# Designs tried in a protein design chat: VHH binders against q9p4d8. Part 1

All scores and structures are predictions.

Target 1, 280 residues: q9p4d8
Amino acid sequence: MDFMKPETVLDLGNIRDALVRMEDTIIFNFIERSQFYASPSVYKVNQFPIPNFDGSFLDWLLSQHERIHSQVRRYDAPDEVPFFPNVLEKTFLPKINYPSVLASYADEINVNKEILKIYTSEIVPGIAAGSGEQEDNLGSCAMADIECLQSLSRRIHFGRFVAEAKFISEGDKIVDLIKKRDVEGIEALITNAEVEKRILDRLLEKGRAYGTDPTLKFTQHIQSKVKPEVIVKIYKDFVIPLTKKVEVDYLLRRLEDEEDDDATQKSGGYVDRFLSSGLY
Below, numbering starts at 1 at the first letter of every chain, in headers, positions and changes, except where a header shows other numbers; antibody chains aren't numbered by Kabat.
F, E and O are the ipSAE of ESMFold2-Fast, ESMFold2 and OpenDDE, as the mean of both directions, binder to target and target to binder. V2 is 0.75 times the mean of E and O plus 0.25 times the DockQ between their complexes.
Where letters were taken out, [cut] stands.

## First folded at step 1 (VHH)

Design b1 (framework vhh_7b18_3; at its last look DockQ between E and O 0.61; V2 from the best seeds 0.00; counts 0 for: pae E 8.7 > 2)
Fold by OpenDDE, look of step 2:
Structure b1 (fold): chain B 280 residues (1-280), chain A 119 residues (1-119)
Amino acid sequence: as target 1 above (280 residues)
Amino acid sequence: QVQLVETGGGLVQPGGSLRLSCAASGFTFSSYAMGWARQVPGKGLEWVSYIYSGGSTEYQDSVKGRFTISRDNAKSTVYLQMNSLKPEDTAVYYCAKDWGYEDTYFDYWGQGTQVTVSS
């Protein structure tokens, strides 16, 4: 997706293509993560004596990555949402002025905390090579986790773009629901069971295809690949619901920008009237 | 209410051409992908062509190079130019609106227009 072309960002075909591509990335990252044991120690708070840091090894490493990545404009991109916004630094690269496509508050929509929690408690146990500790691969494990987390975050927060597109397309129906703060109504409007089924079916097929190494028959050590059914379950239970949450959260606030514009127009009209009245 | 009205169907000889039109109303046309499907009596619905809101297109293999889908957002109309028609193209052609967003899913259909290719 080209974010410098605002007219293409909310194109449904482009959105779909982006989401489909993200599926590939997520599946591959899960496969990479599946090489390592669950390694609960990586996720335990203060398990290791990390200087000047209170948290888990994963939290630390992820935050350091985001700190570095922020300096190279990663989080200037409209589709990137950090887990640790407080550690971000200014970029030394020239600023990219992306056109505004999303609502003004879009950067405030952040469910990464929930993603992180679900990832460590539910997703890792499902995709890991085993349930135990692997002391010699803690770093590698955490690095693989970061890739998984970042890809999941991007996919889930892409719901903002979906929400904006839906807002534009549904018109009065969605506006009425938003005004009523009808969360259930909004969720129902944005949900399509057939579409969800298709997504899950596609994931199953992709999981089967990507998880097959024709050369594995020759390796003595069967590397545990992620089961396609587990991938489907993760999407069904977590990715799709969290994406919907992002959409709902985004939509519930969508009229804030409209109100501000009206207020500014009203204020501007007042200023113009004041200026035109010659009452300086 | 969403309405889709197909026109342009008819009887043509093999090798002939037809242009189908679908007039859409009741929704923001420019925001949605549109598609054409066809159905032969006694057979299932078959997708023919799809055009996204941004103008990208997809075709079934059997119609590639012969059919062209296009859209006019100002007129809220989608078109299917069918060239080099074959007897196998004989079917009822339906215009469809995509639900959109997460995956391709059509939620509304027109009444269809009959296309008959016969010598």
Scores: ipSAE 0.131, ipTM 0.596, lowest interface PAE 2.0, mean pLDDT 88
Fold by ESMFold2, look of step 2:
Structure b1 (fold): chain B 280 residues (1-280), chain A 119 residues (1-119)
Amino acid sequence: as target 1 above (280 residues)
Amino acid sequence: QVQLVETGGGLVQPGGSLRLSCAASGFTFSSYAMGWARQVPGKGLEWVSYIYSGGSTEYQDSVKGRFTISRDNAKSTVYLQMNSLKPEDTAVYYCAKDWGYEDTYFDYWGQGTQVTVSS
């Protein structure tokens, strides 16, 4: 997909391909994180004497990474969602004028606080090598955490693109559900139980294949510490439900943008809505 | 309501050609991947071809090089051009709509059109 070409972003086949690639990234990141113990000191508030900061080592390190990344335009991209919006700074680089693909409120659909909580309380204990500390590896551990968190965030918030594509494709049916605030009806429209089963089955197969993969780039030896079933459970219990939450939250507000949509809905196409809404 | 109506089936000699058409209604056609499947006598359904909303295509190995799937979004129609037909291609051919989320899943099917390849 090309974020400079809105029509490629809302193609459900392209969305599928992107989500499948994000699975690979998440699995790799879980395997890399699994080389470390749980290391609860990384997540404990005020464990380390960080000047002018109140929070965990992970909170500090991630916030600094996001501040630096914002200066090189990372959070200008429509598929990047920050954990710490308040630390973002002006970019040093010329602005990229991405066409607006998503609704005007898309940046307000942000579940990263929930992702961070679930990651530290549920995911880390499930994938870590053990429950103890490795004080000589705290920095490397937190770097692996950042990769996990960012890939989880990207995958889950990609639900905003899925929701927009479904809004366009379902037409009047989804408009009626939104007007009624029918959350269960919206969830039913965006859910296919057999597709969810296939996602979980694919994750199991990938976890088995990657668990003995000699191409893990952070070690010279194969590290196969994560059971594939744990990866599947994380997706089933957290990734899929949070993605659906993002989709529902996005859809419930979608009619806020509709004062310009009469022409695009009459024309029946994303391109006409895109053009009539003042998008490039 | 989603409706898919196949046409273009019939009797053809081995080595001949047929073009199947599927008229779609009741959904935003341009947003969905579409496909063809067939029910071969004595066997279950098998996948034949896909075309994604962006135009990329996939084919089952047994038909690759002989069949071509295409779509016309303005007419809400998907086509299957079948060349070099063999008796093994004899089947009821179904047009299907893909659900289009994270993996392929045909959620709606047409009524089917009979293709018979026989001397």
Scores: ipSAE 0.012, ipTM 0.504, lowest interface PAE 8.7, mean pLDDT 84
Fold by ESMFold2-Fast, scan of step 1:
Structure b1 (fold): chain B 280 residues (1-280), chain A 119 residues (1-119)
Amino acid sequence: as target 1 above (280 residues)
Amino acid sequence: QVQLVETGGGLVQPGGSLRLSCAASGFTFSSYAMGWARQVPGKGLEWVSYIYSGGSTEYQDSVKGRFTISRDNAKSTVYLQMNSLKPEDTAVYYCAKDWGYEDTYFDYWGQGTQVTVSS
């Protein structure tokens, strides 16, 4: 995938390769976070006296990281979505002019508040080493949280590219559903139970393989740092449903970028116009 | 309505060549990956080759270097050029459309075309 080449971004093979690689990052980040206790104090608003900041310790640390990383072009990349867009700064590096692959409102599709809530209330308790506080490791714990949150955000919001590819492929059917504001119909069109099953099966195998020390002999299950079944449950209950929400939200607005005349005149012609002109 | 129609099968001697064609209709052909799979009499279905919407290709190890998959988006057709054919290549060959953006899922299959490699 090359964001400077629009045709590579919406290529089916490249989308799958990116999704498969993001699974690895998420699993390894969960494994890193699993070495620490849940430490609920990290997530409580105003638990610590942080100068000129109202929020949690994690909120502060994440916002500072996003400010710094914006200065080296992290959030200029089309696949990165900030938790705190208001803290982003101008880059020190020369600007990269990425061709427009997604709709004009793509940056407004942001479910990071939902991700943060689910991460702290559901995911952390499922993967942490224990439920209590671990005062000696709060900073390291929060750094692991940031890596988890950023990888989850990237994976879930990658649904925008999946949605655009599906819009191009299924244009006439999707246009009809968008005009009817048929959320259930859009969700049904973009969903396949067999594909979801294969994603979950692959995650189970990766969780078993990556969570076990390969130098140790005899058993893959007893020595897992995070239960593979917990990783599968997180994807089934949160990652996949939030990715669908991103896709549905993106598709419902997709006709905002189209001229009224264009939408009524076209029948399955969007792909050729996008790939040849780069106007989508 | 989605339709996939295979042609080009037949009888060929070992070492010979055949080109299979699959004419597709009822969907935006250029947006989807396509594949070929084969079924040997009395055995299960075996994946042969795959071509992504962007043109990248993959092959099963036993056919790599002998078979070439290609597509013509203007004709909505996918091809399988089979060279240096062996008796072991004897099978019914199926064309398939891949639906899944997140993972491989063949949602439509052709009726199949018989390839027989025999002296």
Scores: ipSAE 0.154, ipTM 0.596, lowest interface PAE 5.6, mean pLDDT 86
ESMFold2 (binder alone), look of step 2: mean pLDDT 89; pTM 0.898
ESMFold2-Fast, scan of step 4: ipSAE 0.138; ipTM 0.567

Design b10 (framework vhh_7b18_3)
Fold by ESMFold2-Fast, scan of step 1:
Structure b10 (fold): chain B 280 residues (1-280), chain A 121 residues (1-121)
Amino acid sequence: as target 1 above (280 residues)
Amino acid sequence: QVQLVETGGGLVQPGGSLRLSCAASGFTFSDYAMGWARQVPGKGLEWVSYIYSEGSTEYQDSVKGRFTISRDNAKSTVYLQMNSLKPEDTAVYYCARDYTDSWEGYYFDYWGQGTQVTVSS
């Protein structure tokens, strides 16, 4: 995938490869975070007297990371979505003019508040080594959190590229649903229970493979560092639903950039599963 | 120079069986997912079955339990075994290559010429 070449960005093969690679990154980041206790103090607003800042220790650290990374063009990339867009600063590196492949409002599609809430309330308790505080590990814990959050954000918001590719290939059906403001219909069109099951089965096997230490298998009867079932549950309950929300939110606005006749164009050589499936 | 050539279509009575074959050439077959789709005149193209590069399979609800997709990477061939055929299965069946090998959906970039399947009492 090359963001300077639009045809490679909306290539579904490249999108698929990116999504599969992001699964590996997410699982690895969960394993890193799992070495620390839940440490609820990291996530409590005003827990620490941080100068000139309201919010949690994690909110502060993440916002500082995003401020620094914006200065080296991280958030100029179309696949990166900040948690704190208001802290971003001008890059001091030469400008890169990425061609626009997504709709004009793409950067307004941002579910990071939901990601942060779910991460702290559901994901951290599921993957942490134990409950309670580890005062001596707060910084390391928060750094692992940032890696988890940024990889989740990138994976979930990549749904914008999926949605655009589907709109191009299946415009007629999607246009009808958009005009009706049929949220449930759009969600059904982009949902396939068999595909979802395949994703979850793949994650279960990856969780088993990546989370175990084979060198200790008979000495300590060591288990996966993160239970594979927990990784599957996180994807089933949060990653997949939030990706669908991103796709639906993107598609509902897609006609803002189009005339009706443009949006209804289909290629005779292309087929989407949703053309006439009897499956969602 | 990608080519997909279907064979095995024909006339069969309800409850009968047919096996479709699709011989692929011009690409590294084992790296790609393959699918079957069918078309009834006036109704558009509908997806039937999909096989990922690693061998996992998916089926449309109306054919699940009756049809089986399989592949032979050594022969660069994908198959559709159709059992318990119904008059509603009458269609032109197309073999297709999916370069996405996608868990999220399908994008078929090359198609065969199609083979007619007629289920008649």
Scores: ipSAE 0.000, ipTM 0.192, lowest interface PAE 14.3, mean pLDDT 82

Design b2 (framework vhh_7b18_3)
Fold by ESMFold2-Fast, scan of step 1:
Structure b2 (fold): chain B 280 residues (1-280), chain A 121 residues (1-121)
Amino acid sequence: as target 1 above (280 residues)
Amino acid sequence: QVQLVETGGGLVQPGGSLRLSCAASGFTFSSNYMGWARQVPGKGLEWVSYIYSGGSTEYQDSVKGRFTISRDNAKSTVYLQMNSLKPEDTAVYYCARDYEGSWDLYYFDYWGQGTQVTVSS
C-alpha cells in the first residue's frame, strides 16, 4: 500500500494485509499495558493538578503527544485520526500532497470519543494486571495507554478505506441502499459472519503465541501476559462493531460527493446569480 | 462455474527454470486475487506466492528472488516463473482463487487440480 498511489490503497488485498498487520501492533500494545494495574486515577477528570488543563491525566498526555506528532506530519497521513483535533499544530516538514482517495467528508468520520470511553471502561479492566492503583508507574501506564489508543484508532478508522473499496466494487447495490437510507441493509451487506469468525480465530492463535513467555514452555503451567480470549472478546465486542459503524457512517454519506459536483463552480448557482443582480 | 487449470509442470535439473500457467474461467478474473501453493513431499500444503487485483505481489521467504508471479487479465491467466530451482522445490503446485469476501490473506475458495514439479539431479 502506497498512499501516493490510490489504486494500491483501495486494493482489497492490500487493505487485508494492513488490517492483519495492525492486529500485531494492537496485541503487542495490550501486552505492554497489561504489565500495569488498571490505575483508575489516570482516567479521572481533575485527579491531578495539571496547570491550565481541564481533564484527566491521560487526556492531557495524549493531547501533548498529538500536538508534537502533528508537527512531524503524523496527522497529514490519510490513515491517522486524532483524538484531539483542536490541539494539532502546523507541520514544520514540507507538505506531502497525498491524492484524495477517500470522500471529502472522510475526516469527519471520527469515533475516537467512543474508543476512549470503551478503552477506559472495558478494555483496561480486561487487560490490566490488577484492579488497583500503581502510583509509582502512572507515566509508564499512560504511555502504554496512548500506544493502545492510537493503534485502535488507526485500525477502526481504516474502515473508511474498506468502505470506499466496497463502494467501488459493489456500487450499484450499495447506491440503492444509501438512497433508501437503509442502515440495516448496508450493515448486512458489509458483514460476513464467516470472515469475522476467521479474524477471531486468528486473533486467538496470535494471542496464544505472542502473549506467552517462551522461556516458560518447560513448566506445567503456561501463562499468557494477556488472556487470548480477552483479545478475542475485545475485537468481537468493540473493534469489529466500531469498524462497521465507521463503514456504515462513511457509506451513508458517500453520494454527497456525487451530488455536490456543482460546488466547484466559480460563480455559483441560481441563488448567487439572483443576489448579485441587486433584485432582492 | 469456476475452473482453474494448471499447466507447465515437469522434470528439471537443479538450477533450471519452469513457467507454470493457470487458466481461469467462470468468474471476473481481473477483480480477483490469485495465489500459488504447493504440497511438498513430507510437508503439508504451503503458500508460495500471492498476486492482488491491483498487481502487487507477495512471496514466501524461501522463493523470494527466484520466483515471480504475474497475471494477464486479457487472457484470464496467472503465471509463476520459477528460476534457480532447487530439489526442495519439488512439489505439486496449485493455482487458487482468493475468496473475494474474506479479509484474510491466502483464504482460497477454488483450487486447480495441481501440476507436478520435480527438481532432480
Scores: ipSAE 0.000, ipTM 0.160, lowest interface PAE 14.5, mean pLDDT 82

Design b3 (framework vhh_7b18_3)
Fold by ESMFold2-Fast, scan of step 1:
Structure b3 (fold): chain B 280 residues (1-280), chain A 121 residues (1-121)
Amino acid sequence: as target 1 above (280 residues)
Amino acid sequence: QVQLVETGGGLVQPGGSLRLSCAASGFTFSDYYMGWARQVPGKGLEWVSYISSGGSTEYQDSVKGRFTISRDNAKSTVYLQMNSLKPEDTAVYYCATEDYSGYDWLEFDYWGQGTQVTVSS
């Protein structure tokens, strides 16, 4: 995938490769975070006296990270979605003008507040080494949180590219549902339970491999104990549902950038393509 | 660019064996599900077997106990060992990998011409 080449961005194989790579990144980041206790003080509003800031230690640290990274073009990339858009600064590097491949409202599709809430209330308790505080390592803990949050955000909001590619390839089916404002119909159309099961099975295998074989991937001394089943549960309960929400929200508005006739003419037929899920 | 090259087909008598191989290139082979599907004369495409990135396998009921799918990630190759072949197994066999744009759909891509397996006396 090359964001300077629009034809590569909406290529289904390239989107798939990106999503599979993001799975590995998320698993690795969960394993890194699992080295630390939950440390609930990190997430508690006004737990620490931070001058001129109303929020948690994590909120402050993440916002500072995003301010710095915006200055080196992070948010010029079309796949990056900030948690705190109001803190972003202008880049001092030469601007990159990426061709537009998503709808005009794409930047308004942002579920990061929900991601942050789920991360702190559901994900951290599931993956942390134990409950309680790890006072000597609060900064290291929060840095691992930021890596987890940013990789989750990128993966979930990548649903915008998935949705656009689907709209182009299956426009007639999708356009009819959009016109009817049929949220449940759109969700059903983009959902394939057999595909989701196979993806969850793959994640279970990756979780087992990364947790038990020290020669695999990033580190030979993985001491973290993230249960593979917990990784699967997080994807099933949060990553996949939030990705679907992003896709549905994107698709419901998609005709705003199109004349009705133009949208229906973009429908592609993959009638002759073989779908493995139909043969189980 | 994704490329799948099937080999190992041929003519065999009922009860015989064949081993199909599929050499894959152009993608990170170890991260993808791999499968075999067949086009039976007079029928459409039928899924035969599937192997996950971690080695979990599934089989169509008609081939369970007779066919074995395996993979060699170092060689980017998937195999189908076919034993106790029946005339009903006569088909063009295609190596396939999943093609999906996320956690929302799956489809198989077929590349090249496949490999012909003929079981006849």
Scores: ipSAE 0.000, ipTM 0.246, lowest interface PAE 13.3, mean pLDDT 80

Design b4 (framework vhh_7b18_3)
Fold by ESMFold2-Fast, scan of step 1:
Structure b4 (fold): chain B 280 residues (1-280), chain A 122 residues (1-122)
Amino acid sequence: as target 1 above (280 residues)
Amino acid sequence: QVQLVETGGGLVQPGGSLRLSCAASGFTFSSYDMGWARQVPGKGLEWVSYISSGGSTEYQDSVKGRFTISRDNAKSTVYLQMNSLKPEDTAVYYCAKGLDYESSGYWYFDLWGQGTQVTVSS
């Protein structure tokens, strides 16, 4: 996959390979976060005296991270979706003009608020080492949260590329469903139960392999850092459903660009007539 | 139809004052947080000030003590009073509406006005 070559970005095989690779990042980030307690104070508004900021400790740290990373072109990349787009700053590096592979409204498809809610209410309690506060580790905990959130965001919003690739390959079927505003029909068309089962099976195996210290195989106690079943549950209940939501939301609006193209084609006739008249 | 219309920009000498107004329509103004952001030519968008639906205010360090944000819910208007203006304040100023549901607790805006030019020059 090369974002400078649109045909490689919309190749379903390349998309699949990218999604499989992103599983590793997500699992390792969960393992890092799992060393800390849940630490609810990290997510509570006004818990800490942060100058000129309204929000949680995590919100502040994530927003600062995104501000810094925007300056080195992180959010110029088509696959990165910010949690706080209004904090992004101009890059000081030479601009890279990526070819447009997604619809004009692609940046408006953003489920990061839902990801934040699910992360703090469902994911953190499932992977944390224990409940309650761990005051000595709040900063390290929040840094681990950021890595988890950013990798989840990238994985889930990658659904935009999946949706565009499917629109190109099966446009006639999808167009009919869009015109009917058939949300369930679109969801059914983009769903493959056998593929989803393979994803969950692979995650279970990876969770078992990555979640245990291989040097501990000679000890009396073999413990997983994160329960593999929890990783599978997170994907089944949140990652896969949110990816589908991104795909459906993207596809429902896809004909907006087709309408714009038709309008510009009609407008072009006036320019051609003006030029042929010799008045320009 | 939801829209924001900014007015009050113009040319002013360093040390002068301007009052920006943003007239909102198409939504229940009193229920939403409002803010101002500015864009200097060639630079990115910079957040300037925020006012919650409840009246709490926040300011960027560079404008704190010089700028005052306020709102008039009866008129569906948010204001930015700018005092002791500096050449560095030269920018296009945008009014912004906050999100309906803020899940993270941070300022995020989903509707922007067309902007009004403020030029501070001698």
Scores: ipSAE 0.000, ipTM 0.092, lowest interface PAE 22.2, mean pLDDT 81

